# Ledger of designs, part 14: VH-VL binders against Counting factor-associated protein A (cfaA)

Target 1, 212 residues: Counting factor-associated protein A (cfaA), of Dictyostelium discoideum (Social amoeba) (q54z64)
Amino acid sequence: QFISIQKYDFSGNCKNSSDSASSFEASSESAAICMQNDLLSGIVTNEGVCLIFNEVPTTFIISTKGDYIVRSIYDINDNNCQGGIIENKAIEIDECFVECADDYHGSTYLFSTETSLNYPSNTFMEISYNGECDGQWKTSFNYLQYYIVNKCNVAHEIETHTFSVGCNSTSSWVSEYAGEVCTVEPTVTTSYPIVDNCGDLDNSNFIDYCNI
Key: E = the ipSAE of ESMFold2; O = the ipSAE of OpenDDE; V2 = 0.75 times the mean of E and O plus 0.25 times the DockQ between their complexes.

## First folded at step 8 (VH-VL; framework fv_libivirumab)

Design b5 (at its last look DockQ between E and O 0.14; V2 from the best seeds 0.00; counts 0 for: pae O 10.1 > 2, placed apart)
Fold by OpenDDE, look of step 8:
Structure b5 (fold): chain C 212 residues (1-212), chain A 124 residues (1-124), chain B 112 residues (1-112)
Amino acid sequence: as target 1 above (212 residues)
Amino acid sequence: QVQLVESGGGVVRPGRSLRLSCAASGFTFSSYGINWVRQAPGKGLEWVAIISYDGSNKYYRDSVKGRFTISRDDSKNTLYLQMNSLRTEDTAVYYCAKDRFYLEWFPRYGMDVWGLGTTVTVSS
Amino acid sequence: DIVMTQSPLSLSVTPGEPASISCRSSQSLLHSNGYNYLDWYLQKPGHSPQLLIYLGSNRASGVPDRFSGSGSGTEYTLKISRVEAEDVGVYYCMQRLQFPYTFGQGTKLEIK
């Protein structure tokens, strides 16, 4: 059984939030409401896998009844998730969650469990594997994360800023735009090579590819 | 509208204590990690401490561990730095600096908002 | 601790000419996620520091396009294509890969 985490374009109500301090604030909104927004990115992971989630080492465990997921956040320097837990949070499955950065910026998330592997096309894909990578995609993995390409997304920052992700067979890139839309040329584009990170020092083996 | 304002600086003798404050406005304070960065007279920048968005995690440079305590009061949108056992080498302008949203799908975007700083002078 | 080393420590540039500042880290700042956790800051005389570049090559909001960041691993460079009077100040690189965060020594840019 897989844990699926989807990040959707923000449409939350941060101004009226009673507790905008929480990373994930459960809204009374159903999964259907989350899915009305554009999907921006997602993660599919196995239970208990240590992964970098929102730049922090994190594990996810499904409750016995399958009604919620426990997110455990570890020390930022604990990339193996072996030390003390900094925060535990129970996340209801198939409910919309909102993270509020300020009154105008936030993120919406949908947590779900799946028996089969599902991820969208037109994505930049990153997959973590146990053991050796053979330079090819495999269904047996630790976790995978994907970013929807060629979407105009508002950056969750104080400044008015937008970005888009793109990729091809050799590289991925992030383009930044001035303003609130991607209708003009980007102010800067940062490119990254698509790499095979097999045999990394921390024994994390990664395969990146453009899933177009 | 988005700003940080430091206060609490002053002149103290070695061994004394001082408490700095950083008042935040224009953003959801509790959603961000906040840093203290100091600059000795005529010297470069030196990272001092950080507190996580929820206050559960704190990190310090070694030279201030055991003497300095970073904390926050989200109800007051205020960051604090309790400085005990002050030393002459602690003399500096102290800045509070906001991280970009602490939990993001994409990597950190640096410290985007800085206060004007408050001056701490430790001298005999 | 990760040691950050900048070069040069001072730079005098004629207006309109390019400038280049190097930053070296004692260990790679490339995270397993593929990003370089290196920031560039500018402190203008009498002012607080301001963010110029994040993640090695991303220009912060409001930063002119004459500024660019490049590099990966242990070597990074900040470039100014055409230096202007308003670019005077001290430039700092900073690593955010791991605690403690550490700055370079700073590079003072002056106009000839």
Scores: ipSAE 0.008, ipTM 0.526, lowest interface PAE 10.1, mean pLDDT 84
Fold by ESMFold2, look of step 8:
Structure b5 (fold): chain C 212 residues (1-212), chain A 124 residues (1-124), chain B 112 residues (1-112)
Amino acid sequence: as target 1 above (212 residues)
Amino acid sequence: QVQLVESGGGVVRPGRSLRLSCAASGFTFSSYGINWVRQAPGKGLEWVAIISYDGSNKYYRDSVKGRFTISRDDSKNTLYLQMNSLRTEDTAVYYCAKDRFYLEWFPRYGMDVWGLGTTVTVSS
Amino acid sequence: DIVMTQSPLSLSVTPGEPASISCRSSQSLLHSNGYNYLDWYLQKPGHSPQLLIYLGSNRASGVPDRFSGSGSGTEYTLKISRVEAEDVGVYYCMQRLQFPYTFGQGTKLEIK
C-alpha cells in the first residue's frame, strides 16, 4: 500500500474557533469537504520512508489495524530518520484535516491509502526510486512529490504571498507574487533545470518529471 | 532586482558588541530563510548562522552560540546579527545570503543571492 | 560537524585546458530524498561568492555549461571543460545536509 497526502486550496471553515490558530480543536471532516476545492500539491510515499514534511524529517506508517496513519517527527539533523522520534501524531485516514491560521486562512490536507500508485496529470514531480537508473522508477519507487502546474499557492501559512509552478521538458520554474492572488505580473520568476540524479552507490536515484 | 546589502560593520575592542543589518529587496523576504557567512582575512568561507523564513528556527555554529543572535524584521525586510562578547577570532567580512524557499517539495537553489559584505574588526 | 576536504588547494591552468577540483565529505551527503546536499561556489577576486552548482550536479542560472558537477555520497568533483580568464578565483564546496553548514578549504584557480 501507498500513503497519499494531498494539499487542497483552503476554503474557510475556521470561523467557530476564532481565538487563535494554535487553540483550534481538531475536527474530523469527510474527504468530500477537501475535494470541493482545487488540488494544489501532494506526496505519494511507501510506508517508513524518511522524507521532509513541513520542514522536518518525517516518516509515515499505516497503523496495524489500518485505521490511521502515524506521522513520526525527527530531529532537524536526523536526515535518515535513524535517531529518536521526537513526536508521533495519529492522522485519520480519508478525513479532511484543516490547519487554521485565522478565521479565513489555513491549509487543508487529505491523508489516504492506495493499493496502486496514482498521481495527477499536469504536474511537476520529483521522484525518488532505487535500483537501476533506467527510468523505470515505478517498480522501485520510494516516494514522489508534486505540484499542479499553473495553480496559485499560498507561499506560507497565511495568504499574504503566493506562487505558481510551471515546467516543460527542460526546466521548471516558480513565479512569486506579492499579493494574495497570483496576478499577471510576478515579482520574480526563478527557473531550475530538470534534475536527473542517478545514484552510483546504494542505487539511490532522484528524477524530476514534467508530467503534462 | 534581487539584492542584499549589509551594514553595521566596524572596529571594536574584544568583549564589545556590534549589530549587523542586512537589507533585502526584489524578492519576498518573508518566504526565505537567510544565512550569515563570514570570511576572516586571507581565509576561507565559514557559515555562522541561519534563521528560518518565519523566524521560529535559528541555528548557529558552535563558536558563536550564546554570543550571537540572528533575527529578522519582515516589516522592514531586514535581517540582523547581534554579536556580543566579540573576540579577535570574529574578525571577518560578514555576508548575508539568501537560503531556501520555505517549501521542501521541489528543487531548491543553495545560497543564490549574496550581499557585498560588511567588515568587522575586533582588536585592542 | 561534517568535514569537507578539497583537493587541490591551488591550481594553475593554461587557458583552454580543463580543470578538476575534488571535494570529499566525512560522511555521505546523500539524503533519503535522493538529493546530494553539496553546492559549489566561486569567489572571484574582490567579489562576494556566487553559486555555481547546487545539489551536486545542477548548474545555477547563468552558469556556463563548461562547468559541471558530479559525484555522490562522499566524493564530488567540479570540472571546467575549458578554463577561461574569467574563471579565476577561489572555488568552495559546501554541504548543507545538516547544521552547521560547512565549507571546504577553498581551491584557488589561476591562469598559467
Scores: ipSAE 0.310, ipTM 0.692, lowest interface PAE 4.1, mean pLDDT 83
ESMFold2 (binder alone), look of step 8: mean pLDDT 92; pTM 0.942

Design c1 (from a1 with heavy chain S31R K58T; at its last look DockQ between E and O 0.06; V2 from the best seeds 0.00; counts 0 for: pae O 9.0 > 2, placed apart)
Fold by ESMFold2, look of step 8:
Structure c1 (fold): chain C 212 residues (1-212), chain A 124 residues (1-124), chain B 112 residues (1-112)
Amino acid sequence: as target 1 above (212 residues)
Amino acid sequence: QVQLVESGGGVVRPGRSLRLSCAASGFTFSRYGINWVRQAPGKGLEWVAIISYDGSNTYYRDSVKGRFTISRDDSKNTLYLQMNSLRTEDTAVYYCARGYSTIFGLRYKGMDVWGLGTTVTVSS
Amino acid sequence: DIVMTQSPLSLSVTPGEPASISCRSSQSLLHSLGYNYLDWYLQKPGHSPQLLIYLGSNRASGVPDRFSGSGSGTEYTLKISRVEAEDVGVYYCMQALQTPYTFGQGTKLEIK
């Protein structure tokens, strides 16, 4: 099985109690809350793969009974997930997971499991895979990470800056915008060559894929 | 244009303090981790410290830990290095260097933007 | 700390000819997902450093195709297929797997 993590645009309230208090604590809501909004980006990964999620080294494992996902968080310097788990979080499968910055701002994620590899079209993808260096990444991938092309993202829990991702056959780019919406003109656009890096010694391969 | 500009260098005696600043422009400063890197006269590059994009994580080389403090003020797009108890071996040109944050969903891409450097001389 | 060892420490190259610089780390820089946390930087005379190669083999934005990086684990190579006058300077490898990040000693490239 694969673990799918999808990040959606946020539109809900982050009041986690009946009182009018502000809260930054995460909450679980129905998948309909996530799916009402635009999909922005996502990850598809195998269990136990060490990857960077929200700036920290992380692993994801499906629970023994298959009814939730465990996110294990490691020290920011533990880029190989070897130094022991700092924190575990249990995440409901097929429920909208909300992380709040304040009463009205946050990020929403949908965690699911899948028996086959699925990813949306119109994406820029970064893929890690093993095996033959022949571009056949789907049969042996470790994980993939994607952004929907030309979608406005707020990467922070605070809506002070936005960005969008684009790509073509030779390049990818990130456009950064001042403020809460992606305006017509970015403040800066940074371009990168498309990566196709086949592992020479360890049979590890990386590929950028502009799926448009 | 994407730019980093250091300031605050100077000549000081051992045991004194100095505060370096790094002013950022042309990019969204609050989304990047930033490094300090130094270069002693006639020597190679030496990494000094890093601060995460939100300021929650700081790391230092052992020789400056406890004496130097890296910080950021995102409202001013400015990175700081407070250097206390300066020693002659701290004499160097100090650069700030932008790390690339994975917060955009892209993998690590090195220290892609560097300042011009500011010179610190510690002499008795 | 991860020790980075460069060789040669100096080289003189005829314009148009290739150059190769080696970098060895005291422990593997290979992440379990296949990333090699090894960068290459160039410091031209009188300038601040500039990124050439990140993650072992990826050219940074605006870096000419004549620069290439290769290697894995503990051994890495920077190659310049045809050296030009503008390539003069000191080349550094750096590991970014663990803090403290550490540089090699530098390799001074000059034109003969």
Scores: ipSAE 0.030, ipTM 0.653, lowest interface PAE 6.9, mean pLDDT 82
Fold by OpenDDE, look of step 8:
Structure c1 (fold): chain C 212 residues (1-212), chain A 124 residues (1-124), chain B 112 residues (1-112)
Amino acid sequence: as target 1 above (212 residues)
Amino acid sequence: QVQLVESGGGVVRPGRSLRLSCAASGFTFSRYGINWVRQAPGKGLEWVAIISYDGSNTYYRDSVKGRFTISRDDSKNTLYLQMNSLRTEDTAVYYCARGYSTIFGLRYKGMDVWGLGTTVTVSS
Amino acid sequence: DIVMTQSPLSLSVTPGEPASISCRSSQSLLHSLGYNYLDWYLQKPGHSPQLLIYLGSNRASGVPDRFSGSGSGTEYTLKISRVEAEDVGVYYCMQALQTPYTFGQGTKLEIK
């Protein structure tokens, strides 16, 4: 059984508190609502696996009833998720929750549990393995993270920074745009080689894969 | 309205201790990580320490590890820096600066709020 | 520790002219999701530091649009399109990717 997390493009309907930097209201919506938006990225992970979610080390565990997933957030410097938990969040399964960065920026996430591995094409993939990688993609992994290529993404908590991800058989790249949309030429494009050998992550083997 | 105010600076001899305070107002203190940053006379900025929003995590620069302790009292909206075994190289203006917050995880918007600083002078 | 290197260390600019400051990091500050953990700060004479740019290219509140940040990975640039007298001070880049946070040496901007 896998935990599937899908990130969808979200526009608007974020409410700020009196302290915009410390609290934004989150809401849960029907899965149908968030699925009406473009899929931007996703994660398929096993329970309890330490992975980077929205910039921070995170673990996900399914509740006993199977109706919630508990997201545990760790310190940004705790890449192994071994220290104290900063925050626990109960997230409803098969419901979309809205995470707001500000009044205008946010993301919707759909959490689900799956027995089969599913991921879309036209993605750049990062796959984490527990020891066995040998330079080839395998279905036995810790977690899989994929990014839809050639999609414009708005960074969290950033008003004037958008980016897109691309890849080919030899490299991946991130293009950054100085604006709220990817309508102009990128200010910078950073390219990275696709990793053929695992070992780029601490305590895990990791391989990049361009699924075009 | 949002502000940080440092206090507790002074002149001390090497080997002595000093405790700095940083009073916060105008924002939800308990939701922010807070930093100490210092500046020696005529020198650049130097990050010293950070404490997480709930105090569960602290990090220090190597040169102050074991001597300095960062802590917080959320009931008083106050950040502290206990400085023991002070050295001449610890002489600086000490600033507290608001750091990251937590909203479904860490949110970073830079050190967007700084105090006016408090001066610590360590001299024989 | 991540080493931050600024250039130039001093800059004298005629009012109305542009200015550019570079910052290099010893390792990439770009997160896998595209966030650059690089800030720019200005310390005016006799004042506390103030945030100008965070996460590479985002202007802090109240910062004029004359200021812009760009770059990714290990190379970053702060630009001032038209330098004004009030822009005098020392500019610092800082990485916030990991502790210890580290600053550049600072760039002193003066008016000709």
Scores: ipSAE 0.012, ipTM 0.547, lowest interface PAE 9.0, mean pLDDT 84
ESMFold2 (binder alone), look of step 8: mean pLDDT 92; pTM 0.950

## First folded at step 10 (VH-VL)

Design d1 (from a1 with light chain L33F; framework fv_libivirumab; at its last look DockQ between E and O 0.03; V2 from the best seeds 0.00; counts 0 for: pae E 5.3 > 2, placed apart)
Fold by OpenDDE, look of step 10:
Structure d1 (fold): chain C 212 residues (1-212), chain A 124 residues (1-124), chain B 112 residues (1-112)
Amino acid sequence: as target 1 above (212 residues)
Amino acid sequence: QVQLVESGGGVVRPGRSLRLSCAASGFTFSSYGINWVRQAPGKGLEWVAIISYDGSNKYYRDSVKGRFTISRDDSKNTLYLQMNSLRTEDTAVYYCARGYSTIFGLRYKGMDVWGLGTTVTVSS
Amino acid sequence: DIVMTQSPLSLSVTPGEPASISCRSSQSLLHSFGYNYLDWYLQKPGHSPQLLIYLGSNRASGVPDRFSGSGSGTEYTLKISRVEAEDVGVYYCMQALQTPYTFGQGTKLEIK
């Protein structure tokens, strides 16, 4: 089965948290409440896949009973998750977690498990595959990441930066804003190709989709 | 194997033109932005220009704007640098280097592939 | 333009000893996605530059684990835990946050 991590817009309060920056704490809110917020982005991954999650090399594994997910954090320089584990944390499935960037900004995460590969519409999506470039390299799923297009995201650990993602059939783009809202004129917009690359280097098997 | 191979370097007089080529192989050329980076004799690295995957975006360092033109022919897996109005300060080894791919940070791999360089000498 | 400043500009190290190179940017290289767009490159004598570290702390393929990158915002460091003879060359930091991409002055590493 797959691990699904959904990032929702933050509607909570971080003002009274012990650590107003980079806190990752379980929320008292149910999954139903968290899902009432706008979905911003997400990851669907196999177990044990090395991901950069919140700037840190991380793996996620489902417990034997399937009642929680074990998040393993590795050294910040261990980008392949091959060294020792720095920290393990149990995350309840179908439970909301809050990460605070500052007193007023943060993100809400919902962790779940899925038997089939699902992702929402209106997304820019990247799918990673394992395997060699032998004509069937897309048969071995690794992970996928997606952004809901035209949603306003707060930059991680950046108080005054926001961004939105868009795409079409040929390109994706990121619009960055120097404020707390994405309704103003962006400071910069950077465009990127929709790619379909069978890896010429390690971990370079990716395909992009604009699912609009 | 993944590689870039520069060519077209030579000795020219100031004010003349020269066109450099960079032949790519071993990867999907059309999926990458490609850079030109140069190095004057005994000096450090200096970024010159970049062209996006589809050629729609081109960026240059100020000192070459209006004189240099970066372009690409994906059917030939080749990057070009048209250098006009060459100056003595343009003397350098010119490298092509593979650049960015996507907005997802996990896919950014820096300039991970470099050519061997081609030498351009502008001298009176 | 973003100005990149390296320190020191030259470094002489005894084999087996550690080395550290600093790179400072005139503005933060932290991107909205949370990555620092700072790369480290090594140019060995008579060779083309090669990528060592990308996005501040990611070691490129084939790069020995004695190399490590750290830092965020405007301050970055490349460390070599045990310098070897093959590590001789000039090290460059480069910001890739925005064009024009800009390199540091370079740090020449020599063996004592």
Scores: ipSAE 0.129, ipTM 0.714, lowest interface PAE 2.3, mean pLDDT 87
Fold by ESMFold2, look of step 10:
Structure d1 (fold): chain C 212 residues (1-212), chain A 124 residues (1-124), chain B 112 residues (1-112)
Amino acid sequence: as target 1 above (212 residues)
Amino acid sequence: QVQLVESGGGVVRPGRSLRLSCAASGFTFSSYGINWVRQAPGKGLEWVAIISYDGSNKYYRDSVKGRFTISRDDSKNTLYLQMNSLRTEDTAVYYCARGYSTIFGLRYKGMDVWGLGTTVTVSS
Amino acid sequence: DIVMTQSPLSLSVTPGEPASISCRSSQSLLHSFGYNYLDWYLQKPGHSPQLLIYLGSNRASGVPDRFSGSGSGTEYTLKISRVEAEDVGVYYCMQALQTPYTFGQGTKLEIK
């Protein structure tokens, strides 16, 4: 079992007044919409793997009944998720939802589980895996993160700045923009070499992959 | 285009105060944590302090804790270091250095941009 | 505090020859994700420090491929495959796993 976490273009309603958000319906169902064409980025992970999510060390485990995912949050300096859980949060599987920053800004997510490894094309991927440093990560990976290339993302929670990601076989890059839309000319574009790190002492490995 | 410029250094007697500024341009200042790093004459690099992107977390080396205060004003794209009760061992070139970005999905990239430094001399 | 120890503290290298600098930490710098929170910086004479390597082995933007970093846990190495005259300066390792961040003592590289 794998846990898939997907982030989409913000589509939810965070305002308690219907006047400003009349394009969304409030009901017993979520107003959030998770359409594949709106996908920005995601994570595929095994249960219990310690990873950084929303800037904090985090683990995800599927509930005993299998109907929700438990997100456990750890202290910022708890690099191995060993120091005790600060907070648990239950997340419904296959339910599109919004995490709001203010009335008009937030992030839209879809959490799911899968029996086989799946990830989109047209992505820049960062992969953590164990064992021999031979590039054979698919059966031994801990988690992977991916970013859809050339999609406009929010750089700050309130969406005053944006960025996009690109890559090729030797490099990845981030373009930063000074507005709510990734416009014609970025403020800055920064390039990074493709990473292939091998652990010397514990066979932990990290690799970048431009999946285009 | 990405730039950090320090100012506010000078010569001061022990026990006095000084405020350093670091002006940022060419990047989204509000998305980055920023460090102060110093270098005494003829010596190595010494980390001094860091402030998180939103200013809510501030960390200091023990030798300056309680005397130095790091702060930021995102409306002016400026980082500050208020240095009180200065000692002769605080004599150094002070650099500001851009740290971790909070841009979602991208990892730690080191202190990738440094200023030119500003000199603080504490002597009688 | 995590103590960072570099060796050698100075070296003289003939242009075109390789160079190697070692850095040891008092605690593991390896995060559970497989990242080693170890950076390498170069300070050329009369200049500000510049980032060479981050997370143990990743070259920073604009750094020539003759520079490489390796190691894991508590032992790290910076290698220069063919030293050039412009590589002269002081090299520092730094841990960024936890505050206070700490540098090694520096390694001065000179042309022989």
Scores: ipSAE 0.222, ipTM 0.681, lowest interface PAE 5.3, mean pLDDT 82
ESMFold2 (binder alone), look of step 10: mean pLDDT 93; pTM 0.956

